# Designs tried in a protein design chat: VH-VL binders against Nonsense-mediated mRNA decay protein 2 (upf2). Part 2

Target 1, 242 residues: Nonsense-mediated mRNA decay protein 2 (upf2), of Schizosaccharomyces pombe (o13824r41to282)
Amino acid sequence: LKKNTAFMKRCKSSLTSENYDSFIKEIKTLSLKKFIPEITAAIVEGMMKCKATKDILSSVKIVWALNLRFSTAFTGPMLANLYCALYPNPGYSLCHESYFELKQNENEVSEKDRSSHLLKVRPLLRFLIEFWLNGVVGTPEDFVSYLPSTDSNDKKFRKPWFEEQNLKKPLVVLLFNDLMDTRFGFLLLPVLTSLVRTFSCELFTTEDFEDKETLELVNRLNPVVWRTYLRKSLNSYVDKLE

## First folded at step 7 (VH-VL; from b4 with heavy chain K59Y, light chain N35R)

Design c5
Fold by ESMFold2, look of step 9:
Structure c5 (fold): chain C 242 residues (1-242), chain A 121 residues (1-121), chain B 112 residues (1-112)
Amino acid sequence: as target 1 above (242 residues)
Amino acid sequence: EVQLVQSGAEVKKPGASVKVSCKASGYTFTEYYIHWVRQAPGQGLEWIGWIYPNSGDTYYNEKFKGRATLTADTSTSTAYLELSSLRSEDTAVYYCARSYDIFTEYYFDYWGQGTLVTVSS
Amino acid sequence: DIVMTQSPDSLAVSLGERATINCKSSESVLYSSNRKNYLAWYQQKPGQPPKLLIYWASTRESGVPDRFSGSGSGTDFTLTISSLQAEDVAVYYCQQYYSYPTFGQGTKVEIK
């Protein structure tokens, strides 16, 4: 219908706080179930265009409303889509050269190629962390069954995150381990720096919060043992910079 | 180390246009937003808009839509503000300023020295 | 747009005394996901561009003297200069970045 097409167009271009109430009403009333793959693609595209914190929160809330109506039928494909966009070659880390165009006669990533890579990964990482903070995703278990298969019964083209021992680890721990991979240099340092500045409390603090309700929420999402681990990893990363 | 150096003062007649430049150095120009903010004599700060130099994406304060044009030249690390159909109330010091992008951190850690634009009949 | 309102418009303070500037936003600038207030403070001395003092409401920018501190949350914020110095004579602006940038009208601090 015209209304469904208009809804998906707004998902692509107009995920804003000004449109929030309209989105919520449409999610409750439109017949959307048959269009979940198209909605997923439109939402992911539209998220890449959000440039203000208020609109990012509105987008997260819109995603949450879709999750309330469609549960894993929506959030599973959406998270899988975000993962595949972030890791088009899952055998490689975020820092691996496969994410960069390397000319035949160049031995090092150019500033243009690095800038282009940073442009692509910044919003993807931001929204994954926002979804983790807001309860849309916790661990790889939440979306593993929606990942594309390279070959039936062949798991070698997936990161080890989806092996049974890792399925229950906080997704953010797995992401930051990959982000802090220095084997190919410090290509994602600007992204890491921005994320640490923005989310240091939820990722790295080992100290108590004044608000016990906040402390309980953070501990539920990312236990102290993992925050301590991430702080150690960050300190090691910083030491290698020096 | 980070520096934003702006072009010199301008005097214009009503109805004319002005183009102010802002040359960046000491950082990766394409990884940060450039904002433009103006200040009329003896008055407060008014945000005009931003440009993301890598993509050329822009966004404007509604007050300036249709009159302001933001551009960037990544080969020279220079951002530009062009303001058309000038009026006397456009007389102001125009600043460029830098902000981060990844988490919409639009606070301005480095500012240009400012460019006085005077519009008089 | 989020409207930022400062008080007072002008403030005269004796050297070495405490200066207090209030800033109020028309809606909350506290981002619940990371528990940060998206508010900055700037100092502007005569003939100079604004200079960043504080971001996230209370985090002091590098090189800013300890006498400057920010506090508050949600819609109500305060910049405090614990012991006013001669070089602190300036206009001070709050600015939110929870949405697209808007500034308070400024507070002129001068020596009594």
Scores: ipSAE 0.412, ipTM 0.736, lowest interface PAE 3.3, mean pLDDT 83
Fold by OpenDDE, look of step 7:
Structure c5 (fold): chain C 242 residues (1-242), chain A 121 residues (1-121), chain B 112 residues (1-112)
Amino acid sequence: as target 1 above (242 residues)
Amino acid sequence: EVQLVQSGAEVKKPGASVKVSCKASGYTFTEYYIHWVRQAPGQGLEWIGWIYPNSGDTYYNEKFKGRATLTADTSTSTAYLELSSLRSEDTAVYYCARSYDIFTEYYFDYWGQGTLVTVSS
Amino acid sequence: DIVMTQSPDSLAVSLGERATINCKSSESVLYSSNRKNYLAWYQQKPGQPPKLLIYWASTRESGVPDRFSGSGSGTDFTLTISSLQAEDVAVYYCQQYYSYPTFGQGTKVEIK
């Protein structure tokens, strides 16, 4: 029990490359099945605290290791928790609640809340993309059954991602649809910009790479059809921005 | 044009504290990280830490934890480095620098002109 | 911490000749997910702050002359000045940002 508790604590606070080996060892040896709900919550919290690429990669690998051991029993709840963290309330935008609050009460407090939410969302968005790229998750269908029926306010928990027409779409497509949703202005532009810069090749490239190996990798990770779609969407978004 | 303008040179006694300012302009202050890097005379570059002005979130090089304090004033687009318990070894030019967030990572596209901090008895 | 080691410490090159600076990281700074090398190069002239030359190991910063190029992957990187100019006299630093930033010790480039 102590070891398990310590493991969970580290998931929450020390999800770093420095602890990677320890995590991997523990994932292989500890009886964690009973604690999966806590672990998934802890990991999501830990992911939000990642501050370096190296740690992000390690975290992805840790999640991957847990996925290998526990499969959907872990990955499903983890993704559900991740999604709920991104979308704490029902809505069509990552900033839905914050947007309305700001619109109703334009004050410094609301701005701070908005900023806080965006800060929390950023790492999780990156992780979500990383998980998709690494095959941990493909579509909303992969984890829809693990979502709670209601949100923290006992309101029916429904999101566009889990509508019938979207359940089988690549998760990243839905994610970027939300990021580029202009109905709520351009609140997510900084986040979008960062993600586009980071994942330009994997998600948006329509050109050939000089490095054939890289091209093959990218094609495997994200078919050109979706890259084309995403690029088109991005261009449309940029056009609206100007 | 993006600019980072730092405060002037400082001379301090050992044990004292110094606070260096870095005023940013030409971009949205809250969307980038401000890093601090120092360079001892004739030496290389040493990263001190970063601050995200939007939230005030900070991260420090372990070497400077407890002694360095990073702050930012969004109203004036100014970042501050305070270094306490100064030692002779802290004599250096201190730079503020801008970087993207954790997505694009911590390379520095714009730098302040530097602030010489001299610690001498 | 990722340790960055440059070589040589100093380099004297004739005007118009090629200057090559090497940088080695104690561990790979290649991010497997996006296949990018989290490495930057800076130029620092006396009395000035460092100036960004290259990021992602090989991408030139805007305004940087074409004679500057970055190459390498994983742990071994190279900054090349194809034709050294007088204004290129400076100390050059590599910097990884795969983890928290660390710099090489610098390479002084002088005219021979």
Scores: ipSAE 0.764, ipTM 0.897, lowest interface PAE 0.6, mean pLDDT 90

## First folded at step 9 (VH-VL)

Design d2
Fold by ESMFold2, look of step 10:
Structure d2 (fold): chain C 242 residues (1-242), chain A 120 residues (1-120), chain B 112 residues (1-112)
Amino acid sequence: as target 1 above (242 residues)
Amino acid sequence: EVQLVQSGAEVKKPGASVKVSCKASGYTFTEYYIHWVRQAPGQGLEWIGWIYPNSGDTYYNEKFKGRATLTADTSTSTAYLELSSLRSEDTAVYYCARSYDFTEYYFDYWGQGTLVTVSS
Amino acid sequence: DIVMTQSPDSLAVSLGERATINCKSSESVLYSSNRKNYLAWYQQKPGQPPKLLIYWASTRESGVPDRFSGSGSGTDFTLTISSLQAEDVAVYYCQQYYSYPTFGQGTKVEIK
């Protein structure tokens, strides 16, 4: 069978630590340039099937290997695809109640509807944070040009995906500001709680790290000014819970 | 108060099936993973698999594939383990347990356990 | 599967003295992205389910006494009970969650 077809099938269904070495070998040797759109779609589909931390890391490393070979020709469309899955429209907010209004005739969002929303958000946020931590993405500038644009001539000045001031901010800062938005309640509290528990050092701590190598890395990716900002935002969020 | 309450002890013959229930309360059932872990008498802990109740997604330890079936009923906030083709070595206490997120599989709350005894 | 091996299988310690339990994994459970060790410790008393003590190798769960501490990284981990109390008589398990969960065989802690 055709090697490229087998590669894309494995991307779609078998992004696992057990297959990692095979993927790395194939990325280095196969002629893949003409298939980047298909590879992008397959990789995104496969990433959503990862259920163990070891396999998530393997997927991130596989993506990194594709980035080393194809640079923004792969990572731009891949990041745009993930971002659009998380944010279907430029005005979308993760905490905005508009997602639930058409599904409910009650005063409150049902537990089932909230859980369905969380099912979509959890893996997408996790992979975007992982890509940030591993250098695949820094700011929206890295992928914004690959996001859908308006088609209508009459609507050329519709709302952009990002305000100009936000294009150079760390993506994780933008994601967590949206995640911690309390204007519409505490819809994503379970997601926020999980991510704070998992990534507290990288996103929120202002104290010195014991490991100098880790401190240097974290400061390059998320400077202390932004970690301080996020910590204050988290404290405000927690105060409003009370 | 988060609570996981399991069904009572079962005695089964080899070749039969058993279905253990785990009723959750004190939290939003569909937002967390439910795992099943068993412990044979005098032995350590063995992970069976998990279910994400909202989607019905499951994953099984390879040892139990083909015999274990995990389900959930979101209307009653109840998870189920069904184990078929029982053998004497399946005699164990079966626990349900909760984890926070799809890759963060440490278990903050456990059910009281259900003893399943398989004997002729 | 990541195999978890505890030592010793059984440990007898005088009241008020330090108990030390070791756990080794067949592969590193250090997640490079967040530099956390995906390792948990549980206490199980007779007739009870396991109780979470420690996650991420060294983070105490809410309500767990200060005398319990976890340390180690990569493949080698330690649970320490700084001053053993009568209520700490139990079996202790380590568990990794870097991959799908696996448990150590357990260490029974008794009063000497």
Scores: ipSAE 0.411, ipTM 0.746, lowest interface PAE 3.6, mean pLDDT 84
Fold by OpenDDE, look of step 10:
Order: structure tokens, then C-alpha cells, then sequence
Structure d2 (fold): chain C 242 residues (1-242), chain A 120 residues (1-120), chain B 112 residues (1-112)
């Protein structure tokens, strides 16, 4: 029990490359099954605290290891928790603004809340994309069953991601649709820009690569059809900026 | 044009604190990270930490944790580095620099630098 | 910490000749997801801050002359000035940002 507790604490606070080997060892040896709910929550919290690419990669690998051991029993709840962290309220956007309450929430409290949310959103968005790229998740169908139908206020919790027509779409497509949703203006532009730059190769490139290894990798991770789709979507978004 | 303009040179005694400012202009202050890097005379570059002005979130080099404090004022688009318990080894030119994205810490724009001299 | 080591410490090259600076990282700075190298090159002239030349190991920053090029992957990187110009006299630094940023010790480029 002590070891399990320590493991969960590290998931929450020390999800770093320095602790990678320890995590991998523990994932292989500890009896963690009964603690999966706590672990998934802890992992998501830990992901929010990542500050370096190296740590992000290590974290992805740790999650991947957990996925290998526990499969959907872990990955499902983890993704659900991640989604809930991104969308804490049904009516909130990724920038923590309610479409219906935009005018009323322009106060100091709202700003603080937004800032707090933004701290979480950036790393989590990256992780979500990384998970998709690494095959931890493909579509909303992979984890929809782990999400509640309603929140604590009996409001519909599920976003359009989980509508029938979207359940089998690549998760990143839906994510970027949200990021590029102009109904919220261009509030997410900084986040979008960051992600586009970070994942320009994997998600948006339509050109040939000079490096064969990179080309092979990118094609494996994300077929050109989706890269083309995302590129077109991005171009359309950019056109609206002008 | 993107500009980072830093405060003037400082002379401090050991044990004192120094606060350097970096005023940003020519871009949206809240969309970029501000980093601080120092360079001792004739030496290389050492990263101190970054701040994300939009949230106030900070990340420090372990070497400077507890001594360095990064802050930002979004109303004036100004970032600040405060370094306490100054030592002679802290004598350096301190730079603010901008990075574009989360965890992509390469620096496309730099301040002109602020010389901080720590001497008895 | 990822340690960056440059070689040589100083380099004297004739005008119009090629200058080559090497940079080694103590561990790989290649991100496996997209095979991007988290490596940048800077030029620093006396009394000035560093100027970004290259990022992602081989991408030139806007406004940087074509004579500057970056190559390499993993742990070994090279900055090349194909034809050294008088204005290229400076100290050059490599920098990794795979982890928290660390810099090489610098290479002084002078005209022979």
C-alpha cells in the first residue's frame, strides 16, 4: 500500500524523465489495478505540470506502459479525466469561456479562472495529441463510455465529439475543430498557433520530406489524408483572420 | 517591430537583491514566454527561467530556485527578474528573451541586456 | 542537465572560405514523435545579445543569410558558414531546448 501510494504521489507531482525508470519498474511490479481510478486522476494532474519536452515524452511513454498493462481499464478513464480537465463544464470552451456567458464572465474572477484553466489546457492539449500520435487513443469512441452523461448539475456533459457522426473521427481533427471554432472569436489563437507550430510536421504537412525516416514515421502516425484535411482547415481559419 | 527593452546597469553588494525589468513591445505580450538568461563576463550563457505572462506561471532552473523570482505585469507588458542573496558569481549581463511556444525554448528576440555587478 | 559541447573553441577562417562549428549534446535532443531536433544556433557580437540563426537544427530564422546552415541529428550538430563574411565575426552558440535550455560554451569565429 505504501508503495502504491508513493507511486500515485509521483504520478501527481513528479511525472518527469528523471523518474521514468522508476515508473516503468513500478508499472511492471506493483499491484495497481484497484488504484486505477486514482492513478488516472493523478496522471492527468501530473501531465498538467510538465514543463519540458523531455518530460512530456517520458510521460507519454509512462502512459503507454500503463496502457499496455491495463489496456482500456486504464486508458479509458485516463482519457475521460483528461477530457474533463480540458472541458470542466459542458458549456465551456477550451479557453474556459462559456459561449452563453461570455458577457457576464468578463470579471476578475473569470480572468483568474481562465488563467488557471489555460495553465492546464496547454500541456493537456499537447498530451492528447501525443497520445493520438502514439496510438494510445484514436477516436472519441475509445473512451466515450467512460464519460458521464451529465455533470453534477445534470447538464449534458458530452460535447459534439461524442455525437454519432463524430465518434469515429480522428480525435485530433475534432480537437482542432474546437481550437479553430470562430464562434469564440480568436481567443484560442495563441494556443492554436503554438500547437500548429509544435505539430506542423505530424498534423499539417502536405509536402514531401527529404528525410525518408521522417516521412515514414509521419505517414505511419498520421496519414496524408488527414494532414491534408487539417491543413485545409487551418488555411480556412487563417483566411478568416484576415 | 518586436522589442525587448531592459532596465539599466546595476551595482550591488553581496547579499543584496536586484530587480531587472524587461519591457516588451511590438507583439502581444501575453502570447509568448519571457525567459531570462545571464552571461558572466567572457563566459557562456546560462538559463535562469521563464514566465508565461498570461498566467503568471513560472519555471526555474534548479540552480536559481529560491533566489530568482520572475514576475510580469501585463498592463505594462513588462517582465521582471528579481535575484536575491547576490554573490560575486552573479555578476553578469542578464538578458530577457522571448520564446514562442510551450516547451519550445529557443529565443527569437532578446533584450539588450542588463549588467549586474556584485562587488564589495 | 543536457551538456552542450562545442568544437573548436575558436576558429580562424579566411574571407570567403567555409567555417564549420560542431556541437555535441550529452544526450539526444531528437524528439521521437516527429524527429525534430530541439537545437538552436545563435550568433553573438560584442556588446550585443545573441541572435537566433537556426532552430530545429536546420531551419533558418527569417532574415538569416543563406550562407548559414545547420545540420545534424541526435547528439551531433554542425553550423556551417559557407562563405565567411566580415560581418560574421562573432561568437556562436548552440543551444538545446529538449529539456530546460542549456548552451554550448561558444565558438569564436575570426577572420584569418
Amino acid sequence: as target 1 above (242 residues)
Amino acid sequence: EVQLVQSGAEVKKPGASVKVSCKASGYTFTEYYIHWVRQAPGQGLEWIGWIYPNSGDTYYNEKFKGRATLTADTSTSTAYLELSSLRSEDTAVYYCARSYDFTEYYFDYWGQGTLVTVSS
Amino acid sequence: DIVMTQSPDSLAVSLGERATINCKSSESVLYSSNRKNYLAWYQQKPGQPPKLLIYWASTRESGVPDRFSGSGSGTDFTLTISSLQAEDVAVYYCQQYYSYPTFGQGTKVEIK
Scores: ipSAE 0.766, ipTM 0.895, lowest interface PAE 0.6, mean pLDDT 90

## First folded at step 10 (VH-VL; from d2 with heavy chain D101F)

Design e3
Fold by OpenDDE, look of step 11:
Structure e3 (fold): chain C 242 residues (1-242), chain A 120 residues (1-120), chain B 112 residues (1-112)
Amino acid sequence: as target 1 above (242 residues)
Amino acid sequence: EVQLVQSGAEVKKPGASVKVSCKASGYTFTEYYIHWVRQAPGQGLEWIGWIYPNSGDTYYNEKFKGRATLTADTSTSTAYLELSSLRSEDTAVYYCARSYFFTEYYFDYWGQGTLVTVSS
Amino acid sequence: DIVMTQSPDSLAVSLGERATINCKSSESVLYSSNRKNYLAWYQQKPGQPPKLLIYWASTRESGVPDRFSGSGSGTDFTLTISSLQAEDVAVYYCQQYYSYPTFGQGTKVEIK
C-alpha cells in the first residue's frame, strides 16, 4: 500500500524524465489495478505540470506503459479525466471553463483566470496529440463510454465530439476544430501557434518530403487526407486572422 | 520594435539582495515568457528561470530555488528578478530574454544586461 | 541536466575561410515525434547580449546572414560560417531546450 501511495504521489507531482525508470519499474511490478481510478486522475494532474519537452515525452512513454499493461481499463478513464480537465464544464470553450456562461459579461473573466486555465490546458493538449500519434487514442469513440452523459445538474456533459457524426473522426481533427473556433475570437492563437509549430510535420504538411524515412513515418502517423484537411482549416483560420 | 530594457548596474555586499528590472516594449507582454540568464565575467551562460507574466507562473533552476524570485507587472510590462543572500559568485551580468512558445525555450530577444557586482 | 560541450574552445580562422564549431549534448535533444532538434546557436559580441542565430538546429533566425548554417542531429551539432567576416568575431554558444535550458561553454572565434 505504501508503495502504491508513493507511486500515485509521484504521478501527481513528479511526472518527469528523471523518474522515468522508476515509473517503468513500478508499472511492471506493483499491483496497481485497484488504484487505476486514482492513478488516472493523478497522471492527468501530473501532465498538467509538465513544462519541458523531455518530461512530456517521458510522461507519454509512462502512459503508454500503463496502457500496455491495463489497456482500456486505464486508458479509457485516463482520457476521460484528461477531457474533463480540458473542459471542466460541459460545452465550454478551451479558452475558459466558464466562457459560455460569461459570454454576455466578458469582463467577469479575469486575464489571470484565463491564463491559469491556458497554462493547464496547454500541456494536456500536447499530450492528447501525442497519445493520438502513438495510438493510445484514435477517436472519441475510444473513451466516450467513460464519460457521463450529463452532469450533476442533468445538463449535457458531452461536447459535439461525442455526437454520432463525430464519434469516429480522428481526435486531433476535433481538437483543432475547437482550437480554431473563431466564435471565441483568437484567444487560443498562442496555444494554436505553438501546437502547429510543434506538430507541423505530422499534422499539417501536404508537401513531399525529401527524406523518405520521414515521409513514411508521417504517412503512417497521419494520412495525407487528414493533413490536407487540417492544413485547409488552418489556412482558413489564418485568413480570418488577417 | 521589440525591446527589453534592463535597469542599471548594481553593487551589493554579501548577504544583501538585488532586484533587477526588465521593461518590455514593442510586443504583447502577456503572450511571451521572460527568462533570466546570467553570465559571470569571462564565463558562459547560466539559466536562472522563467516567468509567464500573464499568470505569474514561474519556474526556477534548482540552483536558484529559494534565492531567486521572479515577478512581473503587466501594467508596466516589466519583469523583475530578485536575488537574495548574495555571494561573490553571484557577480555577473544578468540578462532578461524572451521566448514565445510553450517548452520552446530559445531566446529571440535579450535585454542589454545588468551587471551585478557583489563585493565586500 | 543536459550538458552541452563545445569544441574547440577557441578558433582562429582567416577572413573568407570556413569556421566550424561543434557542439555535443550529453543526451539526445531530438524529439522523436516531430523529429526536431531542440538546439539553438547564439552569437555574443563583447559587451552585448547573445544574439539568436539558429534554432531547431538548422533554422536561421530572421536577419541572420546565409553564411551561418546549423547542422546535426541527436547529440552532435555543428555551426558553420562558410566565409568568415570581420564582424563575425565573437563567442558562439549552443543551447539545448529539449529540457530546461543549458548552454555550451562557448567558442571564441577570432580572425587569424
Scores: ipSAE 0.691, ipTM 0.869, lowest interface PAE 0.7, mean pLDDT 91
Fold by ESMFold2, look of step 11:
Structure e3 (fold): chain C 242 residues (1-242), chain A 120 residues (1-120), chain B 112 residues (1-112)
Amino acid sequence: as target 1 above (242 residues)
Amino acid sequence: EVQLVQSGAEVKKPGASVKVSCKASGYTFTEYYIHWVRQAPGQGLEWIGWIYPNSGDTYYNEKFKGRATLTADTSTSTAYLELSSLRSEDTAVYYCARSYFFTEYYFDYWGQGTLVTVSS
Amino acid sequence: DIVMTQSPDSLAVSLGERATINCKSSESVLYSSNRKNYLAWYQQKPGQPPKLLIYWASTRESGVPDRFSGSGSGTDFTLTISSLQAEDVAVYYCQQYYSYPTFGQGTKVEIK
């Protein structure tokens, strides 16, 4: 069997910590350049199957290895596909009420869309934050040119994926603003609380650290101005829960 | 007050199937993972898998794939474990337990346990 | 699978004395991204389900007495009962959740 086909099948089905060493070896040795579109799609599909911390971290390291070899030629399309999986409806927030309320349409259609959204939000959002921590993504500028064009059902109307001023903001700030959007209630509170607990240091710490090396790393990834902003946003969110 | 109330003890023959229920109350059923863990007589604890009732997503310990099926009924706030092709080594107390956070699978509440006995 | 090994298998302790239970994982359960140890401790009394005592290696669950404390990092962990009470007679289990859940074999604590 063709080694490249087997590699892509494992990306799609077997992004696991036990396969990590095999992936790293193959990334170093296989001729993969012509298969980047297929690898990109397979990896996004495989990420949605990761359900344990150890496998998520292994997958991030596999992605990093592909980034080292192929740079933007891999990471641009990969990030765009990941973002489109998380935001299938441009202009909708993650908390948009249509994902969580029964609509007049068939329950099967609405329930299928709701179930698909809920299955994707936890792992995909977790992976975007992990990629930010590991330097795979910083801002929307890193992948926005790989996103498909948008249109309107009413007319030939184009909506940008991001306002120009947001293209250079840290992606995690934009994602957390969306998660903390209370216009539609507190629909993703379990997701938000998990991420706050897991990454509180990197997202919200405004105090000095004892370890200056850790402080320098955190400041590089998410400057104090944005951590201060996110802390204020979180406090506002918590106040609205009461 | 959070409670997980399981169905009663079962006695089965080898080759049969068993379905254990776990009725949740005192919390929002769809927000938590339900895990199943078994304990053979005089033995330690063995994780079987989980279900996330909101989406129906499941994951299984490889040892039990093909024999274990986890389901949930959100209208009754009840989770189910079905174990097929029973063997004598499947004799155990089966627990349901919940966890809240994605990938942080520690169990803050447990059901009372259901003894399943497999004998000829 | 991450194998969890407890020691001792059984421990006899006089009332009011310190009980110490060790747990070793076959690989580190310290998650580098948040620097937390993905380890929990449970108490199981005869005829009862396990009860959560400690998570993140050292964080006490609500309602758990102060005499229970957890410590350690990476691969080596300890549950300490500072002053053993009669009601603490049970089997104690460590459990990791860095990967899919696995449990130690248990440590039975008895009164001398």
Scores: ipSAE 0.415, ipTM 0.757, lowest interface PAE 3.5, mean pLDDT 83

